# VH-VL binders against b7kms5: the designs that were tried, part 45

Target 1, 80 residues: b7kms5
Amino acid sequence: DTFETVRNTIRIESEVDESLRQLCHEERITKETWLEAAYLYLCEKPEELAQVIQLAQERLSQRKAIADYKRAKTMQERFL

## First folded at step 21 (VH-VL)

Design v_2
Fold by ESMFold2, last read:
Structure v_2 (fold): chain C 80 residues (1-80), chain A 121 residues (1-121), chain B 107 residues (1-107)
Amino acid sequence: as target 1 above (80 residues)
Amino acid sequence: QVQLQESGPGLVKPSETLSLTCTVSGDSVSSSYWTWIRQPPGKGLEWIGYIHHSGSSYYNPSLKSRATISVDTSKNQFSLKLSSVTAADTAVYYCARIDFYGAELVPFDYWGQGTLVTVSS
Amino acid sequence: AIQMTQSPSSLSASVGDRVTITCRASQGIRNDLGWYQQKPGKAPKLLIYAASSLQKGVPSRFAGRGSGTDFTLTISSLQPEDFATYYCLQYWKYPWTFGQGTKVEIK
């Protein structure tokens, strides 16, 4: 009859976090309840969920590429 | 848990090629930079160079272009070949990882146990 | 190549002593300095990277300091398991180079 909660830490791009904080403040909700609501709502909408997953995959791939580029630059700067 | 293990012949004749393989477990050779370091008995450490699966590499000029490091992604291994060896190449050879903790470069955070290669006629 | 000079070459100390090892670079290396511990017959083990960052699993009695050309490794309370040879490594410019080592003997 009671919901268990878990404590987690996530990292979000600063511009997205700022926008999300503003939304949550204006609507008088928390980021936690927004995340839970968004996920539960999308679970019943397979096509919309697929679109969100595609965007998430694209963002993940782009962040990986940026990280790999920075690492290669770090190794390259040590020549000469 | 990352583990590295060197393998290869312990004796090599002068003028021949020293050949060693490092087998990686608990990590992918495609995820990091990989390196060899050697230590002559009773002496200090000398960095040989590195390889990245992209083809990026560096070799210590002290080895006068005799060293080649290669990656075999399918076996999750990387290797060292050192040509035209002499008694001066007798050393314990270590494989190791060069990694990044976030953006921070962390050299040689994991090492193999080392393997002694003796060059003797 | 950047030369790394360690001091002293060896030392002898008692359990509980504070021990300091110095590493000097022949030119500036920013904070791209690592410290490694090697026990006889074993591979080196990373203690400290980025001059002062402690590697996971390394006891807090080990501390690194310095930047530029002058660096130190301090063991605040020497333990019997700290008998080893210690090496610094510069990894700013290629080729990366180790210091010649400092042997710490425990009486």
Scores: ipSAE 0.576, ipTM 0.894, lowest interface PAE 0.8, mean pLDDT 92
Fold by ESMFold2, last read:
Structure v_2 (fold): chain C 80 residues (1-80), chain A 121 residues (1-121), chain B 107 residues (1-107)
Amino acid sequence: as target 1 above (80 residues)
Amino acid sequence: QVQLQESGPGLVKPSETLSLTCTVSGDSVSSSYWTWIRQPPGKGLEWIGYIHHSGSSYYNPSLKSRATISVDTSKNQFSLKLSSVTAADTAVYYCARIDFYGAELVPFDYWGQGTLVTVSS
Amino acid sequence: AIQMTQSPSSLSASVGDRVTITCRASQGIRNDLGWYQQKPGKAPKLLIYAASSLQKGVPSRFAGRGSGTDFTLTISSLQPEDFATYYCLQYWKYPWTFGQGTKVEIK
């Protein structure tokens, strides 16, 4: 009966966020309801879920590489 | 809780190689930059250099290319070798972490307890 | 290499005093300045990074200020546990270098 929620903060790449924001606006939904619906839909579809997980892994790797690059740049700039 | 522990021989003969290991717990050696600092008895601190698991490194020219720092990811350790030692290399040797809090570089935020290495016949 | 000169080399003070330690760089280092506290027989402990950012767990009576070449560490009300040697560190350009230290002793 009760619909308990938890508060989260997330960071989304700006191009993806713009596209998602536009979709949610056009469909009169919120980002959080979209996330909930997307997950519930995919839970019933193992092959589609696997593809989403693969894409998520690729994007996670890209974000890590960007962070590593910026840290390396910070250390490299300190050479004379 | 991040903890660092130095280990290695406390006595090294002149002209030989000083060899120390730092064991890291509570953090992965692959997630930060790692460093050695030394302090001769009663004197100040001297930075030796750093290593990153990517292979990026720096060595203080004051060591005249005698220092090498290495990472062993499988043991979660990093090490220092200092060749051709003399009495001037007698010091307490500390291992430490160089990290980032977000984008902010934070040097030497955690240190080992230090280990005295004496260079003597 | 960038030289870091601390002053004074030592000082005597009483519990409750305000003490100020200065550190001067031989060339500009932006705000890439850290302060470390070392007690006898122990490793240094990070107090402040980025000239003025307080490390977690460090009491607010410690404050760092400065940019460029001139920096200060101030202890607003000296406590018994603050008697130690203090070092500044520049970490702008390699090799990173420490100041020679300032020993704070009980009067």
Scores: ipSAE 0.587, ipTM 0.899, lowest interface PAE 0.7, mean pLDDT 93
Fold by OpenDDE, last read:
Formats: structure tokens, C-alpha cells, sequence
Structure v_2 (fold): chain C 80 residues (1-80), chain A 121 residues (1-121), chain B 107 residues (1-107)
């Protein structure tokens, strides 16, 4: 079989990225193939997928909170 | 893809309150800071103030006592009220977005087309 | 309030000319300086933010430079669509303030 790849820009939290990078290095795989494999695996594991989705939602909320904080701080600094 | 559109009366009598609304599309008002700027005919630009859905706001001291900016997340709008208007408040009023690139401010990357408000008896 | 003084207030230039507009702040504003272009009957358009960052979609002939108190907007080769009024904005301290504008007219 042949496949077509799509270019993606993915920003990952630094600590997670480092850990993932290390794992991929040790296992002689890439982050891309890891993500593909992980997704496909989870597609066959509905309970695990639900758990991952929940975690992803939590992380998204955290990112938004951090972003909001940074913006607020930036705006507040204009008062100093 | 963000679009802003000002709306409101184009004529206001002296001592009354100027009221304008900015309708935002292509972005949520809860995701950004929003601002009003005005420009008297043939003159320069004056920054009025900003609002965030959290309630955070600032008003130019030149207008602070009279200006109120508010957000309506349910309508994806934000508004400007300017009380006790005089002829000096005749201007084109613009709503705009204050954006960020990371923590870096990107002021006024999107503007409404502007709406002329004339103060006259 | 921080005062922003643009110079010149107006200038005449020809297509292809190099045009430089200056903005001076009454006090240091780091790099929190924006440049805007306004054509008659239209809303201002963001050209430059953070003193030197080109806004997406803005032609590369526009360039912003400076930090502290002295800033410049340069149009390397003036195009017909560039005849307009330009404003600087400081957003270092509240209230944010605009320069008085520079009208670039056709010679």
C-alpha cells in the first residue's frame, strides 16, 4: 500500500515533547509515526480513547487559562 | 476572517448619550480584547479604551468620566456609550480588535468600517 | 500621557521614491509602537507592530525600525496605492496615543 502524508505544525508542551522525543529515540520511531499509531490504537479502544479525550480537554483548558493569564498580565503591565 | 461592524444612530443631540454597538463575526468576543477609536472629521485618531469579557477595562482619561464599554457574549458584540455629548464628540467611531502573538500585543489588527456620529441639535 | 510626534506632518513624493516617516515618543516606549495606514473614507490598517514586525499581508516595502523614543516607517519604493495618511501608535503605557499623522501626497 501507498500513502500520502500531510504536513502539520504541532506545538507540544516542552516537557511532554522532551519525554516523547526520548521515547521515540529509544524505540527508533518518530513522533509522527507515534501519533499515527497511537491514534489508530485508540480508535480500537473506545474506553481508552474517551480517557485520552478527557485528558486532552483538560490540557486545552489549561492552555487557555495560561494564555488568558499572559494576556491579562501584558495588559496590566501598561498601568505600571 | 474576523469582521467588525459598527451600528447605531448617526445623529445624537447635545447632552444625550451616544450609543454604538460593534458586531463581531469570525471570532468570539470572549477570545480577545476589544477597543473603540474615534476620529473627528479631518483630524487624527483618539483611542477611547478597551474591554475584555472578564470585565477588565481601561478608558482614556480624556473620556473616562463619560465613556462606558461593555461586552455581550451572547450576541458576540461589544458596545460604547458616551454620555453628555457635545459637538466635540462628532467623529467617525471605529471598533477594533486587540490581538496577541504569544504575549506580544498586536493592537488593532482588525477594524470596523467606522460609523459617523454627528452631535447636533 | 505619552506624546507621539510625527514628522513630517505631510510630504510629497513620487512613485518609486523612498519615503521615511519619523515618530518620536516623549518618553521611552521600548518597542511598543505600531504603524497604521489610512486612506480617505476608510478605517486605518495595521502595517507594523512591535516597532518592526510586519503585519501579515502587508507588502515588504514597508519597514519599521527603532526602539526607545525614535521610530521610523520606511516605504522603500512608493506605490500608487501608498498615498495615504500614516499614524504611529504607542501602546507602552495607558492611555495609548497616536501621532498626529503624516499625509503622503503625490508630487
Amino acid sequence: as target 1 above (80 residues)
Amino acid sequence: QVQLQESGPGLVKPSETLSLTCTVSGDSVSSSYWTWIRQPPGKGLEWIGYIHHSGSSYYNPSLKSRATISVDTSKNQFSLKLSSVTAADTAVYYCARIDFYGAELVPFDYWGQGTLVTVSS
Amino acid sequence: AIQMTQSPSSLSASVGDRVTITCRASQGIRNDLGWYQQKPGKAPKLLIYAASSLQKGVPSRFAGRGSGTDFTLTISSLQPEDFATYYCLQYWKYPWTFGQGTKVEIK
Scores: ipSAE 0.644, ipTM 0.926, lowest interface PAE 0.5, mean pLDDT 95
Fold by OpenDDE, fold request of step 23:
Structure v_2 (fold): chain C 80 residues (1-80), chain A 121 residues (1-121), chain B 107 residues (1-107)
Amino acid sequence: as target 1 above (80 residues)
Amino acid sequence: QVQLQESGPGLVKPSETLSLTCTVSGDSVSSSYWTWIRQPPGKGLEWIGYIHHSGSSYYNPSLKSRATISVDTSKNQFSLKLSSVTAADTAVYYCARIDFYGAELVPFDYWGQGTLVTVSS
Amino acid sequence: AIQMTQSPSSLSASVGDRVTITCRASQGIRNDLGWYQQKPGKAPKLLIYAASSLQKGVPSRFAGRGSGTDFTLTISSLQPEDFATYYCLQYWKYPWTFGQGTKVEIK
């Protein structure tokens, strides 16, 4: 069997990345194959998928809020 | 692909208010800082000010008393109003985006094509 | 307001030449300095930000250097499309201010 891959730039929160890296190391898998497997698994579980989506949306919102805050501070510093 | 486009009347009478709108595509006005810059014919660039959808703004003291920048998130636009115009306000007006690389400022990475506003009676 | 003094106001050069434009701030602005290129009838284009960071899509022949009060934009080998007016911008303190511009003309 053969498959094609697509290169992506994925930024993961440091604590999550560390935890995931440890898991992947212990289980002799990669973050990439973990992501693929997790997604495929969730595709067969609509309720769990919905929960993960909700969580992902919340995390995205938090990231945006933090980014906005940092930008605001950067702009504010120009007054001082 | 981020695109900006200025629109508004190209002719304004003295003492009236100059009104321009910048329509943004490829990015949400709610996610960035937006700015106006002008350039009198054959002259240099002058920064007018910036606006953020939160209401955060700053105006160049040279224009502070006359300039107002606002955001319309429903239309994905932001606007400039300049009151009590004189011939000195004749210029090409540009809208632009203030971006960030992390917390680092990247000012004016995208510009509109500019629109000439002539103040004349 | 911080004054940005750009020099020279104009220069003549040939294709292949090394061109250097300087910008001096009336006070320290750290590395909050941008460089822009403007061609006639067109909007300015960002070349360099943070004094030395090359904007995406900008040729590597453009380089920014400096910190504090003295900054330079260098075009290592001038190309035909590089004849334009260049502006520096300080964005360290409000109001943000531009240099008066440097016109790079063909010799």
Scores: ipSAE 0.648, ipTM 0.928, lowest interface PAE 0.5, mean pLDDT 95
Fold by OpenDDE, fold request of step 23:
Order: C-alpha cells, then sequence, then structure tokens
Structure v_2 (fold): chain C 80 residues (1-80), chain A 121 residues (1-121), chain B 107 residues (1-107)
C-alpha cells in the first residue's frame, strides 16, 4: 500500500516538546507518527477525546491571552 | 492566504461622511490589529489609524478627530468612517493588517487592493 | 510627529545596478522602520521590517540597514520588476509616518 503525507509546521510549547522528543527517542518513533497514532487512538475513545479537546482549548486560550497581552504592550509602548 | 478587500462608495459629497469596509478572510479580526492607510492621487502614503477588537485604537492627529475605525467580529470586518470630507480627502484608501512576530511589530504585511474615493459635489 | 525624509526623491538606474535609498528620521526611532514597494495602480508591498528583517517571500537582493535616525534600503542588483516607488515607515511613535517616497526609474 502507498500513502501520501502533508507537510505541517507545528509549534509546541518548549517543555512539552522536550518531553515528547525524549519519549520519541526512547521509543524509536517520531513526533509525527506519535501524533498520528495518538489521534487515531483518541478517535476510538470518545471520553478521552473530549478530555483532550477540553485541555487543548484551555491551552489555546492561554496562548491567545499571552499573545494578546504582549501585543497590547507593544502597541502601548508607542505612546511612551 | 490572508486577504483584505475594501468596499464602499467611490463618490462622496463634500461635508458628508466617507464610509468604507474591509472584509477579511484567512484571519480573524479578533486576533489581530487592523489599520487604514490612504494615498491621494500622485502623492505619498498617509497612515490613518489602527483598531483592535478590544477597543484599543489610535488615530492620526492630522485627521482632526474626523476618523472612526470600528470592528465587526460577526462579519469579520472592520470599517472606516471619515466625517466632514473635503476634496483633500480624495484618495485611494487601503486597509491592511498589523502583524506580530512575538512582541515584534510587522506593520502592513497584508493589504487590500485599495479603493478610490473621490470627494466631489 | 516624527518626520521621515527619503533621499533621493527619484533616481534613474539600469538593470543590474546597485541601488541605495536613504531614510532619515527627525528623531531616534530605534529599529522600528519598515520599507515598502509600490508599483503603479497597486497596493504597497512590505519588503523590510524592524529596519533589517526581510519579509517572507521578498528576494534576498533587498536589504535594510540602520538604526536610530539613518536607514538604508539597498537593492544589490536591480531587476526589471524592481522599478517602482519605495517608502519608508517609522512605527516607533504615534502617529506612524511615511517618507515621501523614492521613485526608481529605468535609465
Amino acid sequence: as target 1 above (80 residues)
Amino acid sequence: QVQLQESGPGLVKPSETLSLTCTVSGDSVSSSYWTWIRQPPGKGLEWIGYIHHSGSSYYNPSLKSRATISVDTSKNQFSLKLSSVTAADTAVYYCARIDFYGAELVPFDYWGQGTLVTVSS
Amino acid sequence: AIQMTQSPSSLSASVGDRVTITCRASQGIRNDLGWYQQKPGKAPKLLIYAASSLQKGVPSRFAGRGSGTDFTLTISSLQPEDFATYYCLQYWKYPWTFGQGTKVEIK
């Protein structure tokens, strides 16, 4: 069988990325195959999927809040 | 990927209010800063001001408080109103995005194609 | 408001030439300086931000330098598509202000 891959740029929080990288190294897998496997696993686990989605939404909101704060400060500095 | 499109009347009478809308696609107006710039025919560029969905805004003093920029998140648009227009307000009006790389400003990385607004009786 | 003065206002050059445009600020603006290219009937295009950072997709023949009050845009080897008007922008203090522009014409 043949399959095609899609190139993606994924930005991961540094501590999480480091931990994930170490895990992948120890288990002789890649971050890409980990993400694929994790997603497919969760697709068959609706309760776990819902929990992961909730966690992801929280992390996203935190990222946005931090980004918004930094941008606001940047714009504010132009008044000083 | 990000696209901006200006819309509004191309002709406005003196003393009336110029109204333009910028429709944004490929990005949410809620997550960026947005700006208007204008260019009189054959002349240079003039920065009008910026808006953020939080209400944060600034207007160029050269417009003498005639300009109002607003955001409509439900339509993914932002707008410009310029009151009490004169012939001096005849220009191509551009909407644009103010981007950020971290805390670093990247002004005007995406522009609309511009729309000519002529002030004439 | 901070005044931005570009020089020259216009210049004639040939394909392959090295072209340098200068922008001077009336006061220090650190590195909050952008360069834009505009062709007739088109919207300006961002070339350089933060005085020296090349915008994604912009050819490497464009380079920005400077800090404080004096800035330069250099085109190492002018290409046919580079004939246009160039503007600098300071965004250190409000209101943000453009230079008057430099028209690069074919000799």
Scores: ipSAE 0.648, ipTM 0.927, lowest interface PAE 0.5, mean pLDDT 95
Fold by ESMFold2, fold request of step 23:
Order: structure tokens, then C-alpha cells, then sequence
Structure v_2 (fold): chain C 80 residues (1-80), chain A 121 residues (1-121), chain B 107 residues (1-107)
């Protein structure tokens, strides 16, 4: 009924962001409209949605593991 | 919003064990490093040590191995036990968070309100 | 352990004054230096981390500078709510250690 936007902060890997910025520039769209369109498209495509979800889960796990490793290294370097 | 709350007895007899619990809300105890700091009345601050749910820990040698910090992930709590206490252990005890903003280490960004523990007969 | 020495131990100042507190480390700590504010009867509050990074929600009148062994906290225009004791913390090497504190009294 009443449509409102929500402002959120997201972090995107620099290489992915660079490629996405180039795509959005070439197509004269914004990141937010691309995100909305990609999600709405995938809702119609269960097999493609499942592939994207699996990739997202894999990237999430990789980002967490890297962050955990770096944090542990930072805490460990303060001994001795 | 992250909130920390200390709880435990305010009076402990000499030679006994001081036990405190910190209840964490607005964050998971599994997402950060957790710590205890103490402040004797009218004096400065002393770091006790930290715990991480992975088992990583450090204890200030000034406590002479009397301190143990533990995590209970099921209750979203962490705790301090300090054995063989004396009057010198009378202090306000604070729990606090050690976190990372991105890659940047940020010590003690949130504190509990503190709880006074008096060691007396 | 790395010893942190603050100066002065106390000071009195008027609202609107510029106040500078110094913290000196007994050995190099890079920029692993935090500043905390403690009001009477309350827990310390983080003001500055990494020597110069302002914590969210902290007024911009607070500024940290320095690296290595010599650090300062400056309050550019002292406010009535800034009456407190200020502590520096080194967090380079274990055990992490606080300075002895600087009490700021508002006349």
C-alpha cells in the first residue's frame, strides 16, 4: 500500500564491487535497483536461486574464516 | 545495542573464591572476545584477562594464576573466578567486550556497570 | 609489563578551555592506545581507539594524537559534562595496562 525504502549499509568485496559498478554504469542503473531486480528475478527461478544461495553460503563461510584467522593472529601477536 | 551486566555476591570472605557472571544482551558471546577489569576503591584500573569461545585466553600474571574466565554459550554469559582472595582483591569488577571494527582491534568498547566486591570477614 | 604514565595527575579548567592530557609509554606501542572517560560512580567509557580514532557517539571536541611512546588527548572546548577522570590504555603487548589517570575538575 505505502511503499517506503529502507537504508542499509552493505560491504562488497572490492573486485566484485568494481565489476558491479561498471555494469551499473553501462546499463544506467543503480546498485539498489540491480539488487531488487536480481532478487525478484531469482524468486521466479528456483534452480538459479538455489545456485545463488549456495554461492552466498560459500562466500559467507570464506569471509568468516578469513576474519577469524586475522583476528586470532592480531590477538596472538601481542604475546611476548 | 550491546549491554553487559555483572552479577554475583558483593561480600566474599578471605581465602574463598570470588565468582562473578556477566550476562550479555544485544550480542552473541560467540562473536567477540570478553574480558574482566577491576578497580580498587580510589585507585586505577587493572586488566584481568580475556576469553574467546575458541579457547584462546590470557591472564594477567599479577593475579598469580588465581583467575579463571569461562564462557557459557548456552546462557550467553561469561564468568570470572578468583581463588584465595584477600583484602587486596576488594574492588569494583567490570566485564567488558574486546571487539574488532573490521580489522581494527578495539579494546573495551562496551562495559558493564560494575559490581563492588568486598573481601572481609 | 609496559608502564603508562599520565600527566598531569589532575587539573582544573573552565568551561570552554582547551585541555590536553599526556600519556607516555615505557616502550613503543605503535598506535595501540585507547582513551577512556570515567565519571564518579560509573564505568569507564571508550573515547578514542588506535590513538586517534573517535568512537561512535563521542563528541568531536575529543581528539587523540601520537604514536610510539608519546600520546595526547585534547578536549578542544571543555563542557560541564566532561568533568571526569581520563585513562589511557596500551593494548600492544600483554598484559594490557592503563595509565594512572588524570582527574579533570571544572571550576
Amino acid sequence: as target 1 above (80 residues)
Amino acid sequence: QVQLQESGPGLVKPSETLSLTCTVSGDSVSSSYWTWIRQPPGKGLEWIGYIHHSGSSYYNPSLKSRATISVDTSKNQFSLKLSSVTAADTAVYYCARIDFYGAELVPFDYWGQGTLVTVSS
Amino acid sequence: AIQMTQSPSSLSASVGDRVTITCRASQGIRNDLGWYQQKPGKAPKLLIYAASSLQKGVPSRFAGRGSGTDFTLTISSLQPEDFATYYCLQYWKYPWTFGQGTKVEIK
Scores: ipSAE 0.577, ipTM 0.895, lowest interface PAE 0.8, mean pLDDT 93

